# Ledger of designs, part 1: VHH binders against F-box only protein 17 (Fbxo17)

All scores and structures are predictions.

Target 1, 286 residues: F-box only protein 17 (Fbxo17), of Mus musculus (Mouse) (q9qzm8)
Amino acid sequence: MGARPSRRQMTEARRLALTKLPPELLVQVLSHVPPRALVTRCRPVCRAWRDLVDGPSIWLLQLARDRSAEGRALYALAQRCPADADADADADGNRHDEFPFCALARFCLRAPFGRNLIHNSCGEQGFRGWEVEHGGNGWAVEKNLTLVPGAPSQTCFVTSFEWCSKRQLVDLVKEGVWQELLDSGQIEICIADWWGARENCGCIYRLRVRLLDEYENEVVKFSASPNPVLQWTERSCRQVSHVFTNFGKGIRYVSFEQYGRDTRSWVGHYGALVTHSSVRVRIRLS
Structure headers, positions and changes below count from the first letter of each chain, unless a header shows other numbers; antibody chains are not in Kabat numbers.
ipSAE, averaged over its two directions, is called F for ESMFold2-Fast, E for ESMFold2 and O for OpenDDE. V2 adds 0.75 times the mean of E and O to 0.25 times the DockQ between the complexes of E and O.
Where letters were taken out, [cut] stands.
The coordinates of atoms that the task and the answers printed are left out; those that the model quotes come from them. Centres of patches stay.

## First folded at step 1 (VHH)

Design a01 (framework vhh_7z1x_3)
Fold by ESMFold2-Fast, scan of step 1:
Structure a01 (fold): chain B 286 residues (1-286), chain A 123 residues (1-123)
Amino acid sequence: as target 1 above (286 residues)
Amino acid sequence: QVQLVETGGGLVQPGGSLRLSCTASGFTFSDYYMNWVRQAPGKGLEWLSGISGSGGSTSYADSVKGRFTISRDNAKNTLYLQMNSLQPDDTAVYFCARDLYYDSSGYWEFDYWGQGTQVTVSS
């Protein structure tokens, strides 16, 4: 211990002083604290702070301070966000994951804008996060010898001689994009995938991305079926991308589905290479 | 460390025979389904044959059925491929490969490969 208060003592003294502020001023002060710290450091301080962090006011103020064009557009939509959103409640009103914060808190904590909502996009964790259907010898994960810009890992998935498929269901509301924001007409859902073939191998690749409602019914679909890669082709990796806009109301899920096979029916894993799959959300400026 | 080492490759005349061996170390050999795979010049990989951990079940690609025989000696940690009636189209690098799964009921995924051994069939 030093003659002056330690950093820890100063932090505790500040917390104690702040708990004596009127709620209106406390909200202003706490709104400058980063989202994770609000939950991990501020929420445990006392009941009054917990109630503030669980409510919308602090989070709305954080959104108000982003003065970019995107931030201002988001703030206008955020002001219409319900204070008690039960978007992730089941038929009996029970929350599936019991998220105790408001929808704005979920948005700030998860930061969905610009983030890749596909988990394990390159096979860096094997098949975790993916629902797989194995034809022939199935899917394999291998090193990707082709540089893919921005890929979090230099790995890829490879199909077999019969159709293999894998899918991921992205719950946009659980990722922080609340229902009224999705329904606003100002959200763009940007999808991309990288595909190709091994050297001297041929493949057929297909991508199907569907926007689904709360009942998992298809509302909008994008399909890509590029020309097959012929055998004896040099190693390649190409991007397919699409942006969903003006998709209407009631969208909750993005279903991202990949299909591939070898053109030669060779036993083993010589079909389509797929990697760096992405689903990203952004706000459209008027 | 898991290691697979192939031996027995070489130059052989059309119609001839060769026996390939693969010595395994670093794991319990009898727990794994084992495979032979080849790669011809300018071609992709082709699966040839597989054998269960006990040796009780075997499978073959149509291209080698009736000509090649897979076997194993678990006491010696060794996998074998007996190749008969060799043809020029059998010219390839031959690899042994370990299944990722302990029980391969028709689904194969390989986690370890040997360095390969060259087989050349030429007159």
Scores: ipSAE 0.000, ipTM 0.095, lowest interface PAE 20.6, mean pLDDT 79

Design a02 (framework vhh_8emy_2)
Fold by ESMFold2-Fast, scan of step 1:
Structure a02 (fold): chain B 286 residues (1-286), chain A 124 residues (1-124)
Amino acid sequence: as target 1 above (286 residues)
Amino acid sequence: QVQLQESGGGLVQPGSSLRLSCAASGFTFDDYAMHWVRQAPGKGPEWVSSISWNSGSINYATSVKGRFSISRDNPSKTLYLQMNSLRPEDSAVYYCAKDEYYDFWSGYSPFDYRGQGTQVTVSS
């Protein structure tokens, strides 16, 4: 039932040695600890460690570890991050998830750069995370018989014979991208979606992606309206993609909205197949 | 205002031929793909055939391939469907459809550009 005594003794000796370090060296040592462990393991140790984890210096050093051109550009922007950068001006009665640490901690903990900010991108969790509108027989989730590169699951959503839609709202600030970073002019928001139809089936597919301000007002929009597929000769999935850049100040949300229907069938789920939807954020190099 | 007017339907015996026509107006016919869609009683619409703006791409439903032939005459703004070896299962109202510049947010549907239809009845 017990851990090895030598491991416990070593852990206690290590903890005591670290506690006796000057603050500047302690910050350097703790900056090598992964973000989640800093919060769950290091922060509870004592007040001095808690104060370090709650401050920006340790997280700024975490960002300094990325030696890429992108990492260096982010570090320069992070040095200008205000102490209150993740503060939000909620309207009266609005509820939001209160993040107890600084904005740099949120960025490091959530790791938004390069990560897909769309949840349940292939329907692998049914309709979880999506706001859905069901026309006809509605949306279904099925196995995707067409290989889609990089898809986390071989599942897809399929529409019925009447218009179906589904939407997801991505809160970029909650995902770790603080407001001043979004406003810097050095952020790209990369959108992609995969669509198609079953073999010998046809569909109409539409995509609308909007960048919204904190009040959910539309600032910038991308729309994809490819030609309807009346009948696929073979099973196929095609990608639509767009990169938002130089979109100005005040952006907080990405609204990702899909629409589809069948062009052939009068029953069932033989319409538009959609899968591997993505919203990704990255820094633009100068 | 987009207008499509189908004609050429009728009552025929199995094995007969019919040629359907669709006269288009209110849009630049040469810029759009055109389609034939049919609807049998009690069923939803079923796609039959499509033709690109320049006739460079033509596609058929599996059930009609080899029997039906789609064509277009851009100068006269007319779409045609030549139907050979007709079967009782081909009995339906046949609709001409303009390819979509669908404005979902303006409330237009792809079916908004279909005409009145022409009835084909194959009976014996």
Scores: ipSAE 0.000, ipTM 0.174, lowest interface PAE 15.6, mean pLDDT 79

Design a03 (framework vhh_lunsekimig_d3)
Fold by ESMFold2-Fast, scan of step 1:
Structure a03 (fold): chain B 286 residues (1-286), chain A 121 residues (1-121)
Amino acid sequence: as target 1 above (286 residues)
Amino acid sequence: EVQLVESGGGVVQPGGSLRLSCAASGFTFSSYALYWYRQAAGIERELIASIYSGGSTNYVDSVKGRFTISRDNSENTMYLQMNSLRAEDTGLYYCAADTYEWLGDSYFDYWGQGTLVTVSS
């Protein structure tokens, strides 16, 4: 796990000393402070520090320190990020979230690359984060004895005897991937889902993942309709995955949509088992 | 008030056997799914076996063929028969009752205090 707060916090004496530095040196010093501490500890110090934290220079320097091939590619794209790139700002410049106004700051704070952008991916928080449609007895959340590699929880969603569906809308810009970065042609959106049936049960499972523009219009779609499981001798989970590449410009959202039902129409929750749903973003190395 | 009490843990040599018991009270035992979890030092609790109200069972692959879960609805007791024990089976064993349907959309389990199993040569 993450931060050690006592080591990431600036002392008052250090803050007072740093306010006497020339601006160009202050930017260099503050660029070594972790993203959360920049916002929670450095930004409140004075207007000059707030203006630096809200601007791109400190964040660009942080990105420059990642010397991996991925980090260098990101840095080149980050240098082209406009000051007004934030798609959540309205016509009067008002922000619609609680993060700093700079798009690079949101990227650094949210750390979207490699992170699962699906919330509550296994049902570990019940139905939180999901828009749910219940057919028959509806969706249930239950324990999953089938090993699913990398799953954060041993839980799963299970459908009833009529079609159930659930959906999550991922706002890529809100997660830190600014619009010009999405439009660069160097972003890959990696989706995955695990599905199966109980031992001696059957299911029908479908996955639809759509890339949507800022108006929530479908631009690109991936659909998976695997062969129905009529009845398996042993419990199993199978993975569906897809990588969106070269999807063009104007993408803002990922709509992740699951559908399932029981093949036997049994009362209760004996249908499609789904778990460890994921949407991850990465940069393509050319 | 739901209560679960585990017993039967102890020290055994590799290849040995133990039978764990979980005595339940405060709910209609025969109506609920029941589970065994295991927690070793430095790792999270892992679900290893389940038994549903109708008697159907499931196991994690690492214990399949070696462990057998069963229930006695007349005694309000669930069991875990553990055979061919390995050093990796060492840990605290917890029983849990599935309470999802009691709490509506809340995902919540009642837990026992655990019973220690040590497999040592």
Scores: ipSAE 0.000, ipTM 0.153, lowest interface PAE 16.8, mean pLDDT 78

Design a04 (framework vhh_enristomig)
Fold by ESMFold2-Fast, scan of step 1:
Formats: sequence, C-alpha cells, structure tokens
Structure a04 (fold): chain B 286 residues (1-286), chain A 122 residues (1-122)
Amino acid sequence: as target 1 above (286 residues)
Amino acid sequence: EVQLLESGGGEVQPGGSLRLSCAASGFTFSDYAISWYRQAPGKQREWVSTITSGGSTNYAESVKGRFTISRDNAKNTLYLQMSSLRAEDTAVYYCATEGYDILTGYYEFDYWGQGTLVTVKP
C-alpha cells in the first residue's frame, strides 16, 4: 500500500531547516519521503530541492531499499538509467505527454510492478478507458452473479447478439517501465482475462493481446479462441492467461482486445461475460 | 483545481438538435479521456459517450448514430452534437473526466461539471 493521506504535509519549520543542508545530506533526508510528496510538496520548496527531485539519485536510493531478490535485480538495472533520459521521447526525441521527471521517478510514482495496468477492468466505471464497438444491442455492464476471485469489483461487461469488441492500449513507458528496462530481457508481461456465459446461455469469446513497438507495429501476439459455451449449461467463469517473456527489444505498448457474442443471437445482452482483465509487469530473477 | 463547465442545454422539439460544450481547466486537457453522462429526474446517471486522449470515440447504444462527441485540445473544450432528439433524451448532461493523474498513473477520483439541462418537449 503506497496510499498517503492527502492532508499529510511537511511542516514549514522543518522545510526551512532542511533548505540549509548540503545537497548530499538533502538527498539522504529526502530519499525517505514518499514519491508523491517529493513531487508535490518537496519540489516546490526551492531550486536546490527541485534540482534533486528532477535528478535520478534520490529515486535510485528509494529503489535500493527493496532488498528482495526482485528489488535487487531492479536496482542493478536502474543504476544504468541515464540522468537525462526522456521516458516519453519518441524516436526523434519528441515528448508525448510532457512528463517533467526522469524515468526512475516515473517508475517510483506509478509503481507499475504487480499493479493492474488495465483501467476499469470490471466495468466499475462504465466504459471509461475502453474503446468499444457495439454489435446488436452492444455492450452492457452488470453485476456478477458468480463470484470472480480477486476481482476489484463484482461487475462485468456483457456482449449482445452480434460481435462486440473492446480494447485498451497500455503505454508501458508512461506506466513507468522505461525502455532500457523493457529491453533488458528481465521483464515479464502477464496478461489475464475472465470470461463466461449466463446460466442457460452460451457465448463465443476471443482474446487478442499484442505487444507493439513505438510506432504501434505488432511484434508479438497471443490469441485465445476457447470453445464456445453451449446453451443450457451451468454459468461458469473461466480464466485465460499468458506470460510474455524474451520478447526482444523495442516493445512499448500492450494492446488488449476482447471479442464476444451470444450463440443464440437473442435480442439483449446474453453473450460473453468478460471481467477482471489484467496486464501486469514483473521482473524475473536471472 | 480541476474545473468542468457545461453549456448549450435548453428546450428543443422532438427531432431537433443541440450542441453541448464543456470548458475544462486546471489540468492538461489533451492527456485525459473525457466523457458525457446524463441523469434524468429520479434516475441514476447514465454513460452517454467517451472520447480518449487519442481521439477514439465510444457511444451508448441508445445514442449511437444520433450523437457525436468531439474535442478541441487547443481550446480545452469537449463537445456533444446531439441530433434526432427524443423525449427520453431529457436529462441533465454532465461532463466528466476519469481523474487520471499522469504523475502517479492512477485514477484518483472522477471530476464532474455542474451539468446542463436538456429538455425535449413532446
């Protein structure tokens, strides 16, 4: 849990005392401050603090605290990240989102390892974050009748009598996984999706997940086309999962694409139920 | 402070058209997916349409083919062009952002405007 109460603040007296310290001591002191507070509270204090927060040293020290095998492996890779690297620069050096800090800062702020990079994974916010195509009566969002283990919300998307699709593009670099880390051969991209049909209903479900380069060209693809669930079967919730590893260099995006429809072509929403979609990133041990 | 201000609502006859606007401030407008929602009296809020930061659009089935969402990043403004209006389109229309914080990469909370009333008279 990295959640910090919005009311927590540094005292003015403490800030004034700290501004009198040499840079080397400031780095040590500020390295104990949570990432968001470094950016929102410490950086505005003065130029010296701004310069420290904008540099990589303070963020590298935060990474050094994770003494797990995964943390040590990440730290070794992070030491090779250059101070002037632009995490949002394209091939021509152009910034896409004007992120003002180094790649290590983005990693610490976003904490991408183990976090679900799919937004609105269960439809808990309607269709936000998804690009949807509505066949027949389209997609609907409903409450799960069958418990989906580990789902952050017990809601799902349901398709209609014609093909519906929805997709999300995950920008791994914007999520904090900088390019040299992605290219290291130490990163695994773990995808999962839950699908099923209503009790006494059937569905056809397809999943396509693609790893794309910076130009959005497909490099690697995983497709799942399980057998259709037939009518009048018990409502079941099934998981499909895949791990991308050793995918080479130049990967930037994950394209997560779902397709579904019912088998009876009934008017309404009696097709594929999809929920708890995930894209997670982890570092593997050598 | 994130602020969303809707305008363009009013009374219209069935089959008529209206253009709603949402003026945004306090955040980098071009970085966010922004949605239109509506709420009829005594009912829950209903999603209407979303436009992503990249310009991809999505629509509720009830409005597809009749409503068009668009954005002008230079003016920090979101639009909803409504045509072939029906009595059931009568609602307060809200502009909403997903609250996505680009520094943290999290959806912190939804931001909502004050709403603009659309009345389709029978």
Scores: ipSAE 0.000, ipTM 0.154, lowest interface PAE 17.7, mean pLDDT 78

Design a05 (framework vhh_3k1k_2)
Fold by ESMFold2-Fast, scan of step 1:
Structure a05 (fold): chain B 286 residues (1-286), chain A 124 residues (1-124)
Amino acid sequence: as target 1 above (286 residues)
Amino acid sequence: QVQLVESGGALVQPGGSLRLSCAASGFTFSSYEMRWYRQAPGKEREWVAGISGSGGSTSYEDSVKGRFTISRDDARNTVYLQMNSLKPEDTAVYYCARGEYYGSGSYFEPFDYWGQGTQVTVSS
């Protein structure tokens, strides 16, 4: 038979029909479009669509459609989001990220709730995303011979015979959690880390996680210093975890810091292994 | 000198409760994180719980979450571990340890200071 309408022609016909709607109805229609498509497909159509995507109404309507207890709690807080909450200026008033959309758009586009905000959590990308300090032979990335439930990769970081450390700074506002939402008292910051030793090896492992204000001053700290794994013990990989609640106002960053070394000072990488590091945010149900 | 003295260990039946105490001396108690560890017969010591110097942040090993509560009384230089719904696998010597310095941030102490331990036995 004859040629069917192309996907491009069908898309263009639909866009032309939609541009003839009054603004109030156009907002309703566009609110059903997924976040990425709003930015990549709808925003470039015309100035009127751009203005709608750059504004909060479409994004607030998307949040309103999640009728779960978590979704309703988030929607109540989102209704109170300031129109200028997208100011990501540093302490000196300089903008580091010229994100052109409102805070609600950033939240919808980045989807921070439940997502692991630690990048390269198992060393699957080498040391990308981590600020590392190498003692002795330094950190190495190796295959993890111990099963870690839920780990996105079967790799781990391993320390040398002298203290090694690595850290990652998570900017919660850039990840989509706007300042008033962080200050609401309804946000929980959930951290976890997996650590252990290679077979027949001993290690010392320590974790420090700090909640920092906009000036990177420490406000709240969690530290874990589990008992050293002694040489000649069974291979093991154990989890430490913590949930920050009621941390007050002004929090912007999570600093996730790991420290480890070999107990016997052996040359090479026979110290603490760490993997599946995580920082997740969620809304607390009252 | 840093001294940590644990007390409160006892023989209890499964489902029972105990409160452990650790009296600290020789350092500015309120400026330090405090931790509890345990060591079962034939096993290595494992971390159980931690509390920040401010007392605003607590953490627990997964097997004790919801059952154990760590708290502190800075006026008395004492850290506590409230243990509820005790199980036979909780049987161990429980140790108090001084953790990281919390008073001015960024101080990292590579050494742990330990108490002598207090025996907890959960048996029918």
Scores: ipSAE 0.000, ipTM 0.247, lowest interface PAE 12.8, mean pLDDT 81

Design a06 (framework vhh_7sr4_2)
Fold by ESMFold2-Fast, scan of step 1:
Structure a06 (fold): chain B 286 residues (1-286), chain A 123 residues (1-123)
Amino acid sequence: as target 1 above (286 residues)
Amino acid sequence: EVKLVESGGGLVQPGGSLRLSCAASGFTFSDYAMGWYRQTPGKQRDLVADITSGGSTKYGDSVKGRFTISRDNTKNTVYLQMNSLKPEDTAVYYCAAEEYDYVWGSYEYFDYWGQGTQVTVSS
């Protein structure tokens, strides 16, 4: 009675059998091993395996197996990925893929396409991942009594009576989208946010999303300033969304910035409710 | 029951001044926070200024330094002194009284609104 075998697990017997394969067959076989197991199980076996996992061939073979239109477009771009397209070290302490040396490995391990790149999107982990500026009584996290479709948690952030802001900087290269892929003109960056107010309360809400270069200079900006809500008679949340396309070359970061306050200037947290913030990346086929 | 009556609106040239008044009745005025809000046709209302029962004031970013809110609890009246008026200040200005209720550890808030007074800033 042991733990159930998973796609991430590799038995001792399987590893020993694989070490006896000719190099030509080893690459083919290892290309079927899930990304996490390649890094955590295969890479430590010996230098030859480490060199294979650190190189692009295994990862290219994994990408080649997705024969959807999106997968084929990605594979064509991946074949042009430079050997030195690794992301620079980032001092955030949340790195899960410390050992891969190839940008394709990072892409496969992080799986950025379609995934929400905003950490702690609903406040389910308090303020973790967010740079916060507290006006008045600041931000609070509370239960969201309004259903928000697709939200991973029924929590939200709420502002006080002075301007509060919070920001997250998404490093697209660190999340697996290497620079040449970003520069290809085939990437769309999809942003969304949900906002509202408490029942019988009012708010002012603003969203600013900026695409920044490697030096954190603004290249492209989207701003949303919906009409202020003076009093919500019922609980509700509204979505704001935007898709960045044709943004040119040199983009590295998405800066996701929320601003809000109470219209009533009351002490406490009766201002803008924000939740289910998202930054997602996808490939464009046209 | 609760009644708020605005007065003092009108036509003024850019750079001019205007003073709005709001007379309140039907409640204990000194216990309420009072506010001024404005609305342009087709848009929802925006906070101009508010004043707490204790006299603390807050202003919208676009009017800070130009407008002053004040209250006279003896006369049950809140005022808005508007200086250096701009065409962008053209709106219907509404007086509001702000009440809160605390039940079961939660806050529930209500506003009472006046009928509004038109302010037009044009040459």
Scores: ipSAE 0.000, ipTM 0.091, lowest interface PAE 22.0, mean pLDDT 78

Design a07 (framework vhh_7z1x_3)
Fold by ESMFold2-Fast, scan of step 1:
Structure a07 (fold): chain B 286 residues (1-286), chain A 124 residues (1-124)
Amino acid sequence: as target 1 above (286 residues)
Amino acid sequence: QVQLVETGGGLVQPGGSLRLSCTASGFTFSSYWMNWVRQAPGKGLEWLSGISSSGSTISYADSVKGRFTISRDNAKNTLYLQMNSLQPDDTAVYFCARESYSSGWYEGDAFDIWGQGTQVTVSS
């Protein structure tokens, strides 16, 4: 665009005409507006538009447009979503000020399906988003000399000669997956991690991923403890992956925990390389 | 009784050669990666070389690549390290070590079985 022009006068006249429509027709018109624009442009227009955007009908119509098998399954579950399904509601039923919209709006705005819910998955932002414990010389972030398919950055985390760990807690409800959807038995939680060692180095790597309830109690766990790497012929990173299915009711968090160290008493960072960590959610195809 | 016993160490002049042997007993030697590790006086452990259970995959530390050769004889339960062009900096206790297999969060040792070590001294 280049310039910052004023809004077109004809579009303002059309907008004013739309505000005179009955609510049921206005909902149909506004359902064609993308989620971000509904919140940033439509919601501020007047109280009637705000009330419509804060309600579920517009968001249900948006979900109805995905005619894939996954989209149809999601729509059936979304029709049964309570209007007050926001997990941040206080004891009086008031929604948290930081998110005043219904659960369906949160889902549409955050788009959690298929998206990586791990922040700073390769160390591209240092240690932001991670709770870290440093053994020996601790963790470092370095350039990854091994190509990892699909990684958003060519960086990795590397451990020292004593155990290092780092953890990230994913709040699935805050990411847009409402509680009744998680409890439906149709959600899959897909986790993956890439690990390896430097050329001419060895490491021990462990991964623990836990599904936690609202009180942070462990309900289900996946653990990976591959054999230590003592091969220096290639720098290849290896992937560990798992899919959680049929995990029951009451799940809220995913705890993603990495542990590693080197096989030598060397000062510095010659241990486990970890990168491209992921937590993704999807609907099971029927 | 699971054990590793190193032999072949001794005193050698710079430029000389030694062959170390490590005899394994009490476990299925042919199922494990095996390694050579050394410790110089006043220094930490230095990994030198590793060999796969079949012998098909071999790796060396840059400090010894081209001078040392690792090999194994699974029929004899024996690991070897042929050391050529020895330098004073190669003076150390040399250990044979078995790579651990781990399925638990509490296992921390990359090498679970170690030999007692054999002294190599490179001096004029």
Scores: ipSAE 0.000, ipTM 0.154, lowest interface PAE 13.6, mean pLDDT 79

Design a08 (framework vhh_8emy_2)
Fold by ESMFold2-Fast, scan of step 1:
Structure a08 (fold): chain B 286 residues (1-286), chain A 123 residues (1-123)
Amino acid sequence: as target 1 above (286 residues)
Amino acid sequence: QVQLQESGGGLVQPGSSLRLSCAASGFTFSSYEMHWVRQAPGKGPEWVSSISSSGSTINYATSVKGRFSISRDNPSKTLYLQMNSLRPEDSAVYYCARDFSEYSYGLDYFDYRGQGTQVTVSS
């Protein structure tokens, strides 16, 4: 019978009621709010909410709710995560003013486990995110006529008649995997790439993946040099993969480097097809 | 300066054999995979064979498998292609080419040699 509040008014009334809760109950309530909403909606409400979102308690409680084997192992490691005053510090040690929250918050916001950390993995955004060296007629992006399972796009990169290369540097800490977690010996870094050739074409393909320290020095590497495609009439796309384990301490970056060329043509883009490049991180279940 | 010098081609009759050589200079030959590539008149280049830096891994195009054999001598910096049972369709200019080094990705390109060596198989 009375005036009915708008959806916005109801949201505001609910928010005001929550601000009157004791801190210990507020932490429990806010721990159920999705990570993006904690930062964009809850953090701006007042100083008390900001202090809670900037601290580890809410994020640790969110991690505690994943009762999978992976979730339980992560939670044990997360309990040992130090307070990270410089989680968003730049190369000169200056903190980014926009993102003053802890390492656990970054992990929850970025959700790095199982996600592909390679950007533009199939060329769906052209060459965005890749550092490219063009040989001959260079790289091109084209439709991939071979279905690649799990690929976010049915596009691929294709090389010319001279060696082409492209590289991507993945910053594991910026992707949410804090340094002490990387150093724990319980992280696996899973890499994969798909390569092949067009019908009536041949190619040479090479992959180099390096784990680098904070100074971009090589600590460990994997190289794949599969035999050239010798069946000129086949349309093919094959996977190469590797898992880095027990790589020690101090790793920050994954350098993902592809090389390819045509073995048959002197012009155009008839060389190595590469697509669905991936770098994924997971916790070891041993 | 990377230099690759092919030799050993010529005019031969069908069923004959030829041995091609490639003399390498200007780089550490023993560190690179090497290739033979051929180009027939009016056709695009065709990859023929490759050999790993140590000589332990060898690959052949299906068109030459069982007839051609690739080898290398790292001390003399020389690559070889032994061609047996030659056919008219083997007529081409043959080039040797260096693969890139695993440790020199920013500096190395796969380098096709300029002149090549002509192989003509005809009656």
Scores: ipSAE 0.000, ipTM 0.186, lowest interface PAE 13.8, mean pLDDT 79

Design a09 (framework vhh_lunsekimig_d3)
Fold by ESMFold2-Fast, scan of step 1:
Structure a09 (fold): chain B 286 residues (1-286), chain A 120 residues (1-120)
Amino acid sequence: as target 1 above (286 residues)
Amino acid sequence: EVQLVESGGGVVQPGGSLRLSCAASGSTFSDYALYWYRQAAGIERELIASITSGGDTNYVDSVKGRFTISRDNSENTMYLQMNSLRAEDTGLYYCAADLWGEYSDSYDYWGQGTLVTVSS
């Protein structure tokens, strides 16, 4: 047993010193802590820290430190975020998720800007996150022999000889984009998908992306139906993309739907390859 | 709704020509992508030519330069002009149409098929 404080005791002494700071100075100090650590490590320390983490001030200061044009535009909108602007709470005030308690904290924790909001975008987790409809032999997940720029995995989904479809519904509010931010007219929703066919195989591919209101009613739609890849064509790997702007108020969900089939009635999975599906949100610069 | 009816099939000698027609009834087909499929006995149905609503065409290599797909939206009809016919072109020729529905429904319409026999 030594007389010198352990690393644990030194950490404890530092935390105790910090709890004696005035709230306005403590907010400045804690605002330098990453969002996950604020919730998992700082919030449990004492009631004063918990109250600060549950409030908007720390999160506003984190947003204020992004001095890019995008960060400044977001900060101006974040200052106008209502204290109770959490469209994910039910009629009794219960959250549909465990954390965060305010909309700004959710935004900082989830970091939705630029992040792909499609889960399992390449089939790296099989069919998790996707609602699938199987025609013929259905969908399969296989290794993608064509490298796709930025894809998190070398896997893809492949259709069979009859129409197959799969869909994912993205809840923009749950992903951190609060309703007043969506309604601001300064948000762009960027979608993309990669499609192709196996060597010496052909496919018909279609994409439909819809912006839906809180009741899942269609407000705006983008559809793509490129030329079929015929048999005896060279291997192809192509991107479809679109940006939704000026979509009005009341948007909550993005519905991302893919359809595909083989151009032949071959048993097995020789149809459309789809991978690296994406839905991303960004702020429009003024 | 769209109903497709093929015509123009028949017996022709190698090196001959045929023009197939696919007439649509019901809705106008100007918004549809249109396709010609070919099926020989005991072989899978293969897409040989396509034309988009905008008029862009695509062909399988075995027919490229010999077959020409076209559409006449005013007549609600699609055509396949087949030149320099070969014995391997023998088969049932089907037209097909597909469209993204206004209300997110996709559908695929097929004709009954028309027989082309290349024999001498």
Scores: ipSAE 0.012, ipTM 0.393, lowest interface PAE 9.2, mean pLDDT 80

